# Designs tried in a protein design chat: VH-VL binders against Mitochondrial Rho GTPase 3 (MIRO3). Part 19

Target 1, 175 residues: Mitochondrial Rho GTPase 3 (MIRO3), of Arabidopsis thaliana (Mouse-ear cress) (q9ma88r425to599)
Amino acid sequence: RKVVQCFVFGPKNAGKSALLNQFIGRSYDDDSNNNNGSTDEHYAVNMVKEPGVISDTDKTLVLKEVRIKDDGFMLSKEALAACDVAIFIYDSSDEYSWNRAVDMLAEVATIAKDSGYVFPCLMVAAKTDLDPFPVAIQESTRVTQDIGIDAPIPISSKLGDVSNLFRKILTAAEN
Below, E stands for the ipSAE of ESMFold2; O stands for the ipSAE of OpenDDE; V2 stands for 0.75 times the mean of E and O plus 0.25 times the DockQ between their complexes.

## First folded at step 15 (VH-VL; framework fv_pimurutamab)

Design j1 (from h2 with heavy chain R53S; at its last look DockQ between E and O 0.65; V2 from the best seeds 0.00; counts 0 for: pae O 3.3 > 2)
Fold by ESMFold2, look of step 15:
Structure j1 (fold): chain C 175 residues (1-175), chain A 116 residues (1-116), chain B 107 residues (1-107)
Amino acid sequence: as target 1 above (175 residues)
Amino acid sequence: EVQLVESGGGLVQPGGSLRLSCAASGFTFSSHYVHWVRQAPGKGLEWLGVIYSGGSTDYGNEFTSRFTISRDNAKNSLYLQMNSLRAEDTAVYYCAKRYDYGFDYWGQGTMVTVSS
Amino acid sequence: EIVLTQSPATLSLSPGERATLSCRASQSIYRWIHWYQQKPGQAPRLLIKRASQSISGIPARFSGSGSGTDFTLTISSLEPEDFAVYYCQQYYNWPYTFGGGTKVEIK
């Protein structure tokens, strides 16, 4: 695959916009100077390099933030047809954030099944480099095993240090 | 109104077995993680274990060999199977609802007495 | 496993006095600790979450502080209903553990 569309879900303040801003590319929310806040949809585009891979075979990764409104996701089931990988970001220090991400996963999985779409889903544990919290890792591993998905992928709150996540997204999309 | 009601406590001889039940209402039981905690008479609180919404469990180190936590989401019920009971297992047993890695609602407790 | 040592074991005070209850962890648990109150014949009641965060329905006279290994529950002015046993509980690492309790009793 040459271009990978990754939909980014998660509760407010879990790190969705920060992840897109760390991803090198043009972010329309970063370039906005109006007082009206962000648009309904936010995206970032960049090239991702795999270690040991010849650079001319690198993939283009598009991250598309899915915003939450009162009625749930701002996403039609037709729009989900473009999704190659879904990720669900949560604040690893906050059980409410975790619970919301799990609920969103269940909602997206239901919509995808009802629409006949299949794509991998990944949980992303944000802010793992702040105060250590082993229980969050241990328990989320149990729950993701019960759901039938991989254990959450940890990411740091530090700028620019998310390349491991992007490689895992691309690997998931190839299956 | 959130309610948790334990039952199945009583007198049992050392080496015996007992199954405790916890009936839940007033919240979405199937989506919650639920715990067992006990308290020996005149003593402090001791965490026994947790069962997650999908049925996986984690236990305190001393309880993995003799105690089993299970749930029946269709009946909104949590269970504690206790085997090879000893005098030191004499306690009030509470079930508790998960809140921020702790417990915001508890049952009234059920007393288990292990003696000859 | 992480041991929580509460002190004093018993605190004898009069209504209106300030109560200061200590909880010490055997290793750093950062702020991953809760406090509970338990009255005779009742189940515990959650008072303070994550070392210092307030909980709806808990009187403002209850406050928590500390991080790392040393934590404090403070009751700024004791009311008659505050005479109870207080427990700290860590959730930093498995297994979850409680302190031994501090009994606050009428002097």
Scores: ipSAE 0.668, ipTM 0.837, lowest interface PAE 1.0, mean pLDDT 84
Fold by OpenDDE, look of step 15:
Order: C-alpha cells, then sequence, then structure tokens
Structure j1 (fold): chain C 175 residues (1-175), chain A 116 residues (1-116), chain B 107 residues (1-107)
C-alpha cells in the first residue's frame, strides 16, 4: 500500500491547519486558518521521503483534518473505515487542548471499536516552542501508557520540526 | 458537593504498616487525579504521590519504596499503603483532589503517629 | 526536585496592613505555582492559581504575581481571618513541592 490515510483530530488552535500547511510546504499560518469558519474538509497530500530509500518506494500520505461541530465530529462513523492512522494533536502549552484531545481519542477509539475498525492512534504534542503546561511530559506519557498508546510526538510547526511525525505516522500505519 | 474523608490513621510502632483510606463523594476517583499530602506537626506540607485517572501512580522519591497508592473504583475509595513506618512519618495525611494541577478539595486529614 | 523557598518565615503585622510574601523557586517554573492558606486545624485552602489568577470565593485583597523563579503573594489589607500560614506549591514537575510556608501572625 502506497497511500496512507491519516485522520487528524484535535481541538481548535491545536495546530491542525498549520500541520497540514507545513506538510504541503506552505508557510506557517495557523491563525488565519482557524478563523475562516469554514466547514469544508481540509486535507493535505504529499509524499513522505525516507532517508536512504529509493524514491519509487515513497508513500503518499493524506492528512485529513476532521472538523468538530457541536454534536461531535464532522465525520460519519462509516468514514472512519478509510482511516489508516489517527493522530490527535493538541497544544502542548494548553491544558484544555490536552484534555480535549484525550477526550477525542477516547471517543474515536470507542466509535472505531464499536464499528469494528482498527487503526493506530498517535498523540501529537504541538507548539512545543511555547511553554508547556505543567507536568506535561510526565503526565502525557503516563496517560498514553494508561490507554495503551505511544507517548505523544512533539512537534513545532513554527520551528519547522515536523518531519519525524510524518515518518512515524507511516510507520504506525504499517503496523 | 465534593467531599473527601480520610480514615485509618492511628498509632503504629516503627517498622509497622498502615493503610489509610480516602472516601470521596461528589466525584469519582476514576475520573480524576488524586494526591496524598502529609503534614508533620508544626511543619509544612509534603507531597507524597498521585494516582492518575488511568490508574498509574507517581511518588515522591523517598516514598516510592514504602508507600503505595491505590484505589477501589467500586467503593470510590483511595488508599495509601504505608510500610516500614518511621518516626518521621508522623503526620496528618490528606487526600486532595486535583484542580488545575493544584488542589481544590482536601479532606480533613487523618493523623498517623509512629512511636515506640 | 524543585525547591521553593518562602520568605519571611514569619511575618508579624497588624490588621489593615499590607502583607507581602515571597516564594522563590530553585529553577524557572514559568507560572506553574499555586498559593494556599492554612489555618490551624484545617486543611489548606487554594488562594491563587497559576501565580496570579484569582479563585472564586477568595477575597479580592489576595493577589499573586511573578513568573520564572520569583513569586509574590500580596494581601492588600489584612483582615483578622487572614492570619494563617501560607504555602506556595509548584506543579511544573514531579514531584510536587511546597514552600516551607510563611506564617502571618498578628503583631
Amino acid sequence: as target 1 above (175 residues)
Amino acid sequence: EVQLVESGGGLVQPGGSLRLSCAASGFTFSSHYVHWVRQAPGKGLEWLGVIYSGGSTDYGNEFTSRFTISRDNAKNSLYLQMNSLRAEDTAVYYCAKRYDYGFDYWGQGTMVTVSS
Amino acid sequence: EIVLTQSPATLSLSPGERATLSCRASQSIYRWIHWYQQKPGQAPRLLIKRASQSISGIPARFSGSGSGTDFTLTISSLEPEDFAVYYCQQYYNWPYTFGGGTKVEIK
């Protein structure tokens, strides 16, 4: 399989749009994307290159941002069938963002389970250029352990440190 | 109304063991971080450890080997198992609910006296 | 562990006076500090959260300030019920730690 569908979950201002933009080589502009009020689906498609790997083996990664509405996700349960990997991005400087992301993870996991869908879930700690909320590292690690997923992957769109995330997403999808 | 009630304190000899209990009402332990904090007579507050909503725990460095925090979800009760007690463990022991990584609700505490 | 040093250990003041309590951290903890009040025979009471944020139900005469390593709790005008021990507490890292406390006593 050369195409991987990654669903991107996260609360507002978690850096979802920034991540997508960065994935396709656009400039960092998270604030502008968060204020458009658009209900349109947002996705980004790009090839992920692996060091030392022949180009023809590169995989296409599709990042699909899942919008949130008042009554839940702007995504049908059936649409989760297309998910190869789910990432839950949160602002590492915002406790609320963390809590919401965890809630989203729980919800998505439940829906997936009930629907018979199986895909890996990853937590993504965004905006690591900002001050982390207290005990963020230890707590996030412990929480992810408690729920049986890997520790959050730190990224900073502002600093341009996101390359490792895409590789990890692909790796997760292969497992 | 949120309430925490500690119990199980008392007199114990050095080297002995004691299990403290904390009963919660108005909230469930399984959904919250809850901590143990103690205070020796006339002294300051000392953090002992925490149990995560997921059930994992962390402790102060000096307590990891002797103290164990656990909970019973069915009883909505928190426990502090204390082993190899020392005179310096004499203190009022509080259970406290986390609020914004602090503590908003405290029990009234239970007194533990370690003495020969 | 992060050490919080509170000063002075004892502060003797009269009702109506301004109280200034200091808490210094051994390293930067940003604003991840809370203040508590404890009266004799009682559990601590949360006064200020995140260095400077007010808590519902706490009188406005209580305020907090500071960031990094130096933090201050201020009582603008002491009331009789304010004579107590005050603790700062950091939640930047495990283990949580408290300051040694400042006793505000009546002169």
Scores: ipSAE 0.078, ipTM 0.707, lowest interface PAE 3.3, mean pLDDT 88
ESMFold2 (binder alone), look of step 15: mean pLDDT 89; pTM 0.896

Design j2 (from h2 with heavy chain R53S, light chain Q53N S54R I55A S56T; at its last look DockQ between E and O 0.07; V2 from the best seeds 0.00; counts 0 for: pae O 7.4 > 2, off the site)
Fold by ESMFold2, look of step 15:
Structure j2 (fold): chain C 175 residues (1-175), chain A 116 residues (1-116), chain B 107 residues (1-107)
Amino acid sequence: as target 1 above (175 residues)
Amino acid sequence: EVQLVESGGGLVQPGGSLRLSCAASGFTFSSHYVHWVRQAPGKGLEWLGVIYSGGSTDYGNEFTSRFTISRDNAKNSLYLQMNSLRAEDTAVYYCAKRYDYGFDYWGQGTMVTVSS
Amino acid sequence: EIVLTQSPATLSLSPGERATLSCRASQSIYRWIHWYQQKPGQAPRLLIKRASNRATGIPARFSGSGSGTDFTLTISSLEPEDFAVYYCQQYYNWPYTFGGGTKVEIK
């Protein structure tokens, strides 16, 4: 029984909290009042079947939402040592959301390289089941190819799409 | 402030070639997708193509073989190479910065005239 | 390629009147359309984003509506500076295309 730590990046309102809520796990809140020390993170924990093997083993997946502040991520460089896989979620209809997610990927990748951490990075396109927007799909595919990562994984309000994302996260963490 | 300045327009014979430049300032050029759009005198607007931050491009249908968009992020510059020019390519050529998938900043334009 | 048909080609009105400009797409583009204003000797100016959202600094007399294939730009009470050419532009799918324009001119 192994535990996979997935860090969830993305701009506000991209769907980070909705993803954690759909995972049906625990959450941990920080507040804006810094009178006492507290953690600026939300997380969800659940069990997911290991993909691709006839096996009764399950994996524990922890999704940890990384909150954004004006001075950077709420997450220290040292905390990235615990990351097994990073995902970058964005609203597929919103250019600002897309641009911010790409910037976050670049920041995290730089910090990871400079610190000697190695973990896969995945882009996640949220809200793809609302009004179709082929330009967003085509552009994100081309940009991710230029960066050298897989095309964004689409998710929607349908539960099945979210379950497939969790399995893909576990598969990426094993490579 | 955002500034886009096109240059390189002029008179060219049919069948000739011309390279247009667009100098950008006032924003992080390397992070933006930049476009070329043209307008024939007295006519409407025509999208030519886009270049993404990583160098990939998309073009309008008739422009895929004759026009090439490139960028030099170190020089904050966008280029349009035009080959096999025709009289119908006579237009003002604009470079444009994208906002919310639209064009919120445009250069002043540079005039290309294709005539004998 | 998605064709945008603007009508009328020319709209002759007086200051203070309401202008209604139409843009029809050859297929559904949902709400992925922008509107631009262009005055003589100038580059286009972004007016309306995503069918109905005014761009920064655009006066409240400008409004947009519609979805699917039929879209409308409305100027509730024309000011002297509103006499210009207006273009719709779809960004649903490549290639981007513009309508042919509607010239709003003083009557």
Scores: ipSAE 0.570, ipTM 0.816, lowest interface PAE 1.3, mean pLDDT 83
Fold by OpenDDE, look of step 15:
Structure j2 (fold): chain C 175 residues (1-175), chain A 116 residues (1-116), chain B 107 residues (1-107)
Amino acid sequence: as target 1 above (175 residues)
Amino acid sequence: EVQLVESGGGLVQPGGSLRLSCAASGFTFSSHYVHWVRQAPGKGLEWLGVIYSGGSTDYGNEFTSRFTISRDNAKNSLYLQMNSLRAEDTAVYYCAKRYDYGFDYWGQGTMVTVSS
Amino acid sequence: EIVLTQSPATLSLSPGERATLSCRASQSIYRWIHWYQQKPGQAPRLLIKRASNRATGIPARFSGSGSGTDFTLTISSLEPEDFAVYYCQQYYNWPYTFGGGTKVEIK
């Protein structure tokens, strides 16, 4: 499979739009100004190259930002069928952001389960250039242990450090 | 101001059908998750099902075959179609709007009595 | 389905007293639980979100705690208007489920 669909979940100001922009080579832009509750779909498509690997093995990654209001996702159950990987991005400096991301994970997981969809889920700790909220490490560990997913992947769009997130997304899709 | 108003309740015989309505004001159903919850007299709360903002639905396992949730966007109304009603379905039926994953707004409820 | 067990079924207290209500889940649900208050003849009212977050307009005397399987709703000092039935509700998995409720009544 050459195309991987990654659904990007996260609360406002978590850095979703910034991540998408970075993925397609756009300049950094804070997510706080890009999520105004619009129902418009935001997506980014790019090739993910693996160092030292022949170009014909490159995979196309589609990042689809899932719009969300305070009361829920602008996403249908059927739309989730297209998801190969789900990432849940949160501001690592904001406990509220973390809590919202966890709630989103719960909702997506339950929808997927009831629908018979199976895809890996990844937590993404964004804005690592900021000080983490005090219980960030403890909470992240607990949640990941409870749901059986990997520890959150730290990134900073501001610093241009995505910590090989896109490759990890592809790897997750293969497993 | 957000408001939910249920209607359509009443007396029905076992095996009968009834359609409940929930009219919303102050928000649109098409943009929110809305649930149906019922409460038998003197009993606790029971979750029946949900309609997502995207229009998809989920139900409690015991209700999937008998109950159907739908909405009319033009009327900004939510519906609960109940078929093959049983005495055990006697309850007050609430529509509840989700906000931040909790039910922040409820209707006043409409009473359904299933009796011969 | 996830079963929520609330205890006690009835709690008889006087105004000014501290009320402690318990909700136990049949499995770990992290903090994916809400608390509601219901008065006679009324619809439920959201009190606490995600185990410990007060909903908008909820007095400070209400607090929630817990994680995993054991959750607690505390009313630090009961007011006359606090005598009602309280329900916990999980949103960890479908179907959503409620506890059986705890009735806080005046002694």
Scores: ipSAE 0.017, ipTM 0.609, lowest interface PAE 7.4, mean pLDDT 86
ESMFold2 (binder alone), look of step 15: mean pLDDT 90; pTM 0.906

Design j3 (from h2 with heavy chain R53S, light chain N93K; at its last look DockQ between E and O 0.07; V2 from the best seeds 0.00; counts 0 for: loop humanness VL .283 < .304, off the site)
Fold by OpenDDE, look of step 15:
Structure j3 (fold): chain C 175 residues (1-175), chain A 116 residues (1-116), chain B 107 residues (1-107)
Amino acid sequence: as target 1 above (175 residues)
Amino acid sequence: EVQLVESGGGLVQPGGSLRLSCAASGFTFSSHYVHWVRQAPGKGLEWLGVIYSGGSTDYGNEFTSRFTISRDNAKNSLYLQMNSLRAEDTAVYYCAKRYDYGFDYWGQGTMVTVSS
Amino acid sequence: EIVLTQSPATLSLSPGERATLSCRASQSIYRWIHWYQQKPGQAPRLLIKRASQSISGIPARFSGSGSGTDFTLTISSLEPEDFAVYYCQQYYKWPYTFGGGTKVEIK
C-alpha cells in the first residue's frame, strides 16, 4: 500500500494547519490564523522519503485535518472508514489543549469501535519550542500509557522539528 | 458547584495507619487530576501526590513508600492511605482539584494528629 | 526537588501600602509558578497563575511578575482582607513544591 490516509485531530491553536503547511513545504504559520470557522476540508499530500531507501518504497501520505465545530468535529462515521492512522495534536504548553486532544481521542476511538474500524492512534505534542517543562512530559507519558497508546511525539513546527513524525505515522499504519 | 470534602482524620499512634477520604461534587475524579496537599500546624504547604484521570499516581519523594492514593469512581471518592505514620505527619490534609497545573478548588481539610 | 524561597518571611504593613513579595527558585522554572493566598482556618486560594496571569474574581490590585528564578507578587494597595499568608508553587517538575510562605500582617 503506497497511500496512507492520516486524519489530523486537535483543538484550536494546536498547530494542525501549521503541520499541514510544513508537510507540503510551506512556511510556518500558526493554525490560529487559519481556524476561521470554515467547514472546508483541509488536506495535504506529499511523499515521505526514507533516508537510504530506494525511491520505489516511498509512500504517499495524506494528512486530512478534521475541523472542530461546537466542541465536536466535522466527521461522519462513514468518513472515518478511510482513516488509516489518526493523530491527535495538542499544544504541549496548554493544559486545555491536552485535555481536549485526549477527549477527542476517546471520542474517535469510541466511534471507530462502534463502527468496527481499527486504526492506530498517535498523540502529537506540538509547540515544544514554548517553555517546555518536565511535568507535562511525564504526565503525557503516563496518560498515554493509561489509555494504551504510545507516548506523544514531540514536534515544533516553528523550529522545523517534524522530520520523524511523518515516518512514525507511516510506520504506525503498517502495524 | 464544585465541592471537595475531606474526612477520616483523627488521632493515631505512631506506626499506625489511617485512610483519608475526599468526596467530590460538581465534577468527577475520573475526568480530572486530583492532588493531596498537607499543612502542619503553623507551617507551610506540602505536596503529597496526584492521581491522574487514568488512575496512575505520582508522589512526593518521601511519601512513595508510606502513602497510597486511590479512588472509587462509583462513589466519586478519593483516598489517601497512610501507613507507618510519624509525629511529623501531623497536619491538615487537603484534597485539591487541578487547574492549569495548579489548584483551583480545595476542601476544608481534615486534621490528622499522630501522637503517643 | 526544586526549592522555592520566599522573602520576607513576614511583611508588616498598613492598609493602603504597597506589598512586594519575592519567590526565588533553586533553578530556572520559566513561568511555571502559581501564587496562593491563605487566610487563617481556610484552604489556600489561587491568586495568580503562570507567574503573571490574572485569575477571574481576584482583585486587580494583585499582580505577578518574573521569569526564570525570580518571581514577585505585588499588592498595589493593601486592603484589610489582604492580610494573610501567601505561597508560591512550582509545577515545572515533580514533585510540586511550595515556598515557605510570606505572612503579610498589619503593622
Scores: ipSAE 0.264, ipTM 0.753, lowest interface PAE 1.6, mean pLDDT 89
Fold by ESMFold2, look of step 15:
Structure j3 (fold): chain C 175 residues (1-175), chain A 116 residues (1-116), chain B 107 residues (1-107)
Amino acid sequence: as target 1 above (175 residues)
Amino acid sequence: EVQLVESGGGLVQPGGSLRLSCAASGFTFSSHYVHWVRQAPGKGLEWLGVIYSGGSTDYGNEFTSRFTISRDNAKNSLYLQMNSLRAEDTAVYYCAKRYDYGFDYWGQGTMVTVSS
Amino acid sequence: EIVLTQSPATLSLSPGERATLSCRASQSIYRWIHWYQQKPGQAPRLLIKRASQSISGIPARFSGSGSGTDFTLTISSLEPEDFAVYYCQQYYKWPYTFGGGTKVEIK
């Protein structure tokens, strides 16, 4: 059993708080899972079962929401030391949301490199049940490839989609 | 109103040192990144470095050994310590702050002249 | 370090003419560039964010385009106050870098 710290970046109204709220109390439908999480204004904690493992290898996932004010990213350089995985959520129906999220990704990646921190970065396309902005799928796939990360992970308002995201976060933390 | 005011420029001999200040107001200084940018007379803009909200710094490649950026959050002030100054360091020095990733806010600059 | 090459170095035009300024990056930087205007004795003024995003308070005659390595600032009809030096700036990675500038001057 280990604890994985996932930092959640993204512009306002991209779905960060909604993701953390859905994560609270989430449990895999698994006989070994008997822990539930709690939340505070900044983070959510829960147990996540990895496929193909026994109950003594269940992971604790902490999602920490990074609060963004209108005037930009305010996190200290040393705060990234605790990060095991960074995710960048954007509203897939909103081009400005995409632009802000990809800016955050570029900045966090450069800060991490300059600080000697190494952690995977994932893009998360929220609200995929809405119409995407024009050229969104091709553009986001190309940009993520160019910067060396996986294509954005889609999620919607449906519960099953967020469960898959949490498992993908844990898989990324292993690499 | 966000305001940045540089000071401390002047004439310095080669090999000398100079400390520039930037007084900030109109925003929560302690929680924001602030940058130094310079411009030699008749030349383009050159980014010197950034200081993070927690006080850590990153510099342009050519400035890591001679220049030090620091901040005093109690005084809402940003500093640039310049050592071993050379004629090539003659420039207007600006402090700058971002809004939504763009440099929307600049001081008026302070002139540093390195001449014997 | 990402090098930005601006061309032309000087653009001599008359009021009312269209100005087209180029910025080329040494590697693909998606749309991680901004454009600034600078008049003598003044600090730079931000004109265009993210290659093409308009900024409140900037005249509509200023527009930006491009993605990847090739970027353009367009001034659709030059006004007397537009004769200045223009810089592109990448904000993808430290160190931030600026282009060498394009001076737009009266013909």
Scores: ipSAE 0.626, ipTM 0.821, lowest interface PAE 1.6, mean pLDDT 83
ESMFold2 (binder alone), look of step 15: mean pLDDT 90; pTM 0.906

Design j4 (from h2 with heavy chain R53S, light chain Q53K; at its last look DockQ between E and O 0.07; V2 from the best seeds 0.00; counts 0 for: pae O 2.5 > 2, off the site)
Fold by OpenDDE, look of step 15:
Structure j4 (fold): chain C 175 residues (1-175), chain A 116 residues (1-116), chain B 107 residues (1-107)
Amino acid sequence: as target 1 above (175 residues)
Amino acid sequence: EVQLVESGGGLVQPGGSLRLSCAASGFTFSSHYVHWVRQAPGKGLEWLGVIYSGGSTDYGNEFTSRFTISRDNAKNSLYLQMNSLRAEDTAVYYCAKRYDYGFDYWGQGTMVTVSS
Amino acid sequence: EIVLTQSPATLSLSPGERATLSCRASQSIYRWIHWYQQKPGQAPRLLIKRASKSISGIPARFSGSGSGTDFTLTISSLEPEDFAVYYCQQYYNWPYTFGGGTKVEIK
């Protein structure tokens, strides 16, 4: 498959929009791009190149931000069928953000299981330029172990440190 | 102020149908997950189904063929259509709004009695 | 479906005593469980979220703990208004399921 659909979940101020902007080469602006509550679709499309790989093997990655309104995200069960990879992004400095991301993971997992959808899930620890909340490492390890997924991938959009995230997303989709 | 008000309960014969309503104020159904939960007299809570903010629905396995959850966005109302009612369906029926993945707001419930 | 077993079915205690309520899941559900309180003639009230997370407006005497399959709701010192039925509820899988409830009654 040359096109991979990645659904981006996360609570408000987790850095979802910033990640999408960075993916398409836009400047970092976390606050201005956080327009959660809208029903409008927000997505980013770009090619992901692998070092040492022939250009014709490049894959197109589509990041689709799942919008949150109030206490729910604007996504139908049927729409989840298009998901190849789900990432759950949270502010690594905010315990509330972590907790919400975990609950979103639970919700998505529940819907997926019920619907017979199978796709990998990745946790993304954003804003690593900030101090992590005290139980971040312990909780993240525990949760990921419990649900059988990889440890959270640390990133900082502010610092431009999103190294290997997009590649890891693609790799996950292949497994 | 968030408020849920159930209505439509009453006495119905076995095999009959009933449509319950849940009217919301202080929020919109289209922005939230809302569930139906029932409680038989003197018994525990039983989850019936959910309507997602996106409009999709899921049900308990035993209710899928008989119960249907729907909503009217214009009226900001939620519905539970119940068909082929049985005596064991006798219960108080609650609509419950999700908050942070828990049920933070409940209606007062509406009593449904299925009896010959 | 995931079965939640609450124990004991009935807990008889006096005001001021500590109450410990158990909820056991048929399989691991991490921390994806809530606790509710229900008084006669009323709808349930959410007490604890995600096994141990406190809720604004709920007295501090209520706390939750546990992970995996075993969960506990603790009332450190029972007040007269705490005598009610308590339910655990999982949101790990469809269908959502509730425990059978524990009735905390006055001794």
Scores: ipSAE 0.301, ipTM 0.784, lowest interface PAE 2.5, mean pLDDT 88
Fold by ESMFold2, look of step 15:
Structure j4 (fold): chain C 175 residues (1-175), chain A 116 residues (1-116), chain B 107 residues (1-107)
Amino acid sequence: as target 1 above (175 residues)
Amino acid sequence: EVQLVESGGGLVQPGGSLRLSCAASGFTFSSHYVHWVRQAPGKGLEWLGVIYSGGSTDYGNEFTSRFTISRDNAKNSLYLQMNSLRAEDTAVYYCAKRYDYGFDYWGQGTMVTVSS
Amino acid sequence: EIVLTQSPATLSLSPGERATLSCRASQSIYRWIHWYQQKPGQAPRLLIKRASKSISGIPARFSGSGSGTDFTLTISSLEPEDFAVYYCQQYYNWPYTFGGGTKVEIK
């Protein structure tokens, strides 16, 4: 697979837009921003070198930001058909942000199961380079174990310091 | 409104066992982390442990061998199984709801007295 | 485990006076500390979040400050209902621990 579609979920102020901006690529406007106003889409596109492959062959990664309205999101079941990987980004210092990300994961997983879609889900802990917070790390490890997914992938608030996440996304998509 | 109601306290002999219950209402119990905290008469607060929404637990250092926290999400209930009780376990036992890594709602507490 | 030392153990003051309560951690806990109020025969009440963050429904006379190892709870002008025991609680690392408490009592 040459192009990987990654849907980016997470509550407001968790770092979704910052992640897309750090991904060296292109953002596309959708017609839904014009006059409709019901659901907006924000994209970033770039090439990423695959982890563990000793070749210069890269894949195209598309990050699609899922917009958050009030205390939820609206994404059609049909839109999920294009999803190869879902990520759920949260502010690692904010319990509300964490709880919202877990709730979004549960909702998306239910919709995917009911629709017959299968794609990996990853948790992404943002702002991990701020004040250290070991409780958040241990609790997220416990909770992700209970859910049956990998422990959250940490990313920093530093610009350009997220390329490892993009490679992990591509690796997850290959399953 | 949020309510937490502890029960199961009472008088027990040293070496005995007791199971405390905490009935929860007014919030989505299955999605919240719930804690046990105790307070000996005239003394300060002591954290016992937490149970996460999926059933994993973390405990205070001295409590990992004798105390077990469990939950039944279908019954909106939290439990504390206490074994090999000692006089020093005499305390009011509280269950508490998590908010922003702290405890925004507490039960009224249930008294456990360990005495011959 | 992280020890929280509260001082003074007892603070005897009159209504209208300013109360300053100290909590010192045995190692840096950054800002990961909460404050609670407890009146006799009652469960504790969450008062201040994350060292200094206000909580809806808590009177503005309560404020918190500090980071690292030294933390302060301030009651700018004591009211009759403020005479209680105050606890700090760290949530930086396991296990959670509480300070020994500061009793604020009427002089």
Scores: ipSAE 0.593, ipTM 0.813, lowest interface PAE 1.2, mean pLDDT 84
ESMFold2 (binder alone), look of step 15: mean pLDDT 89; pTM 0.897

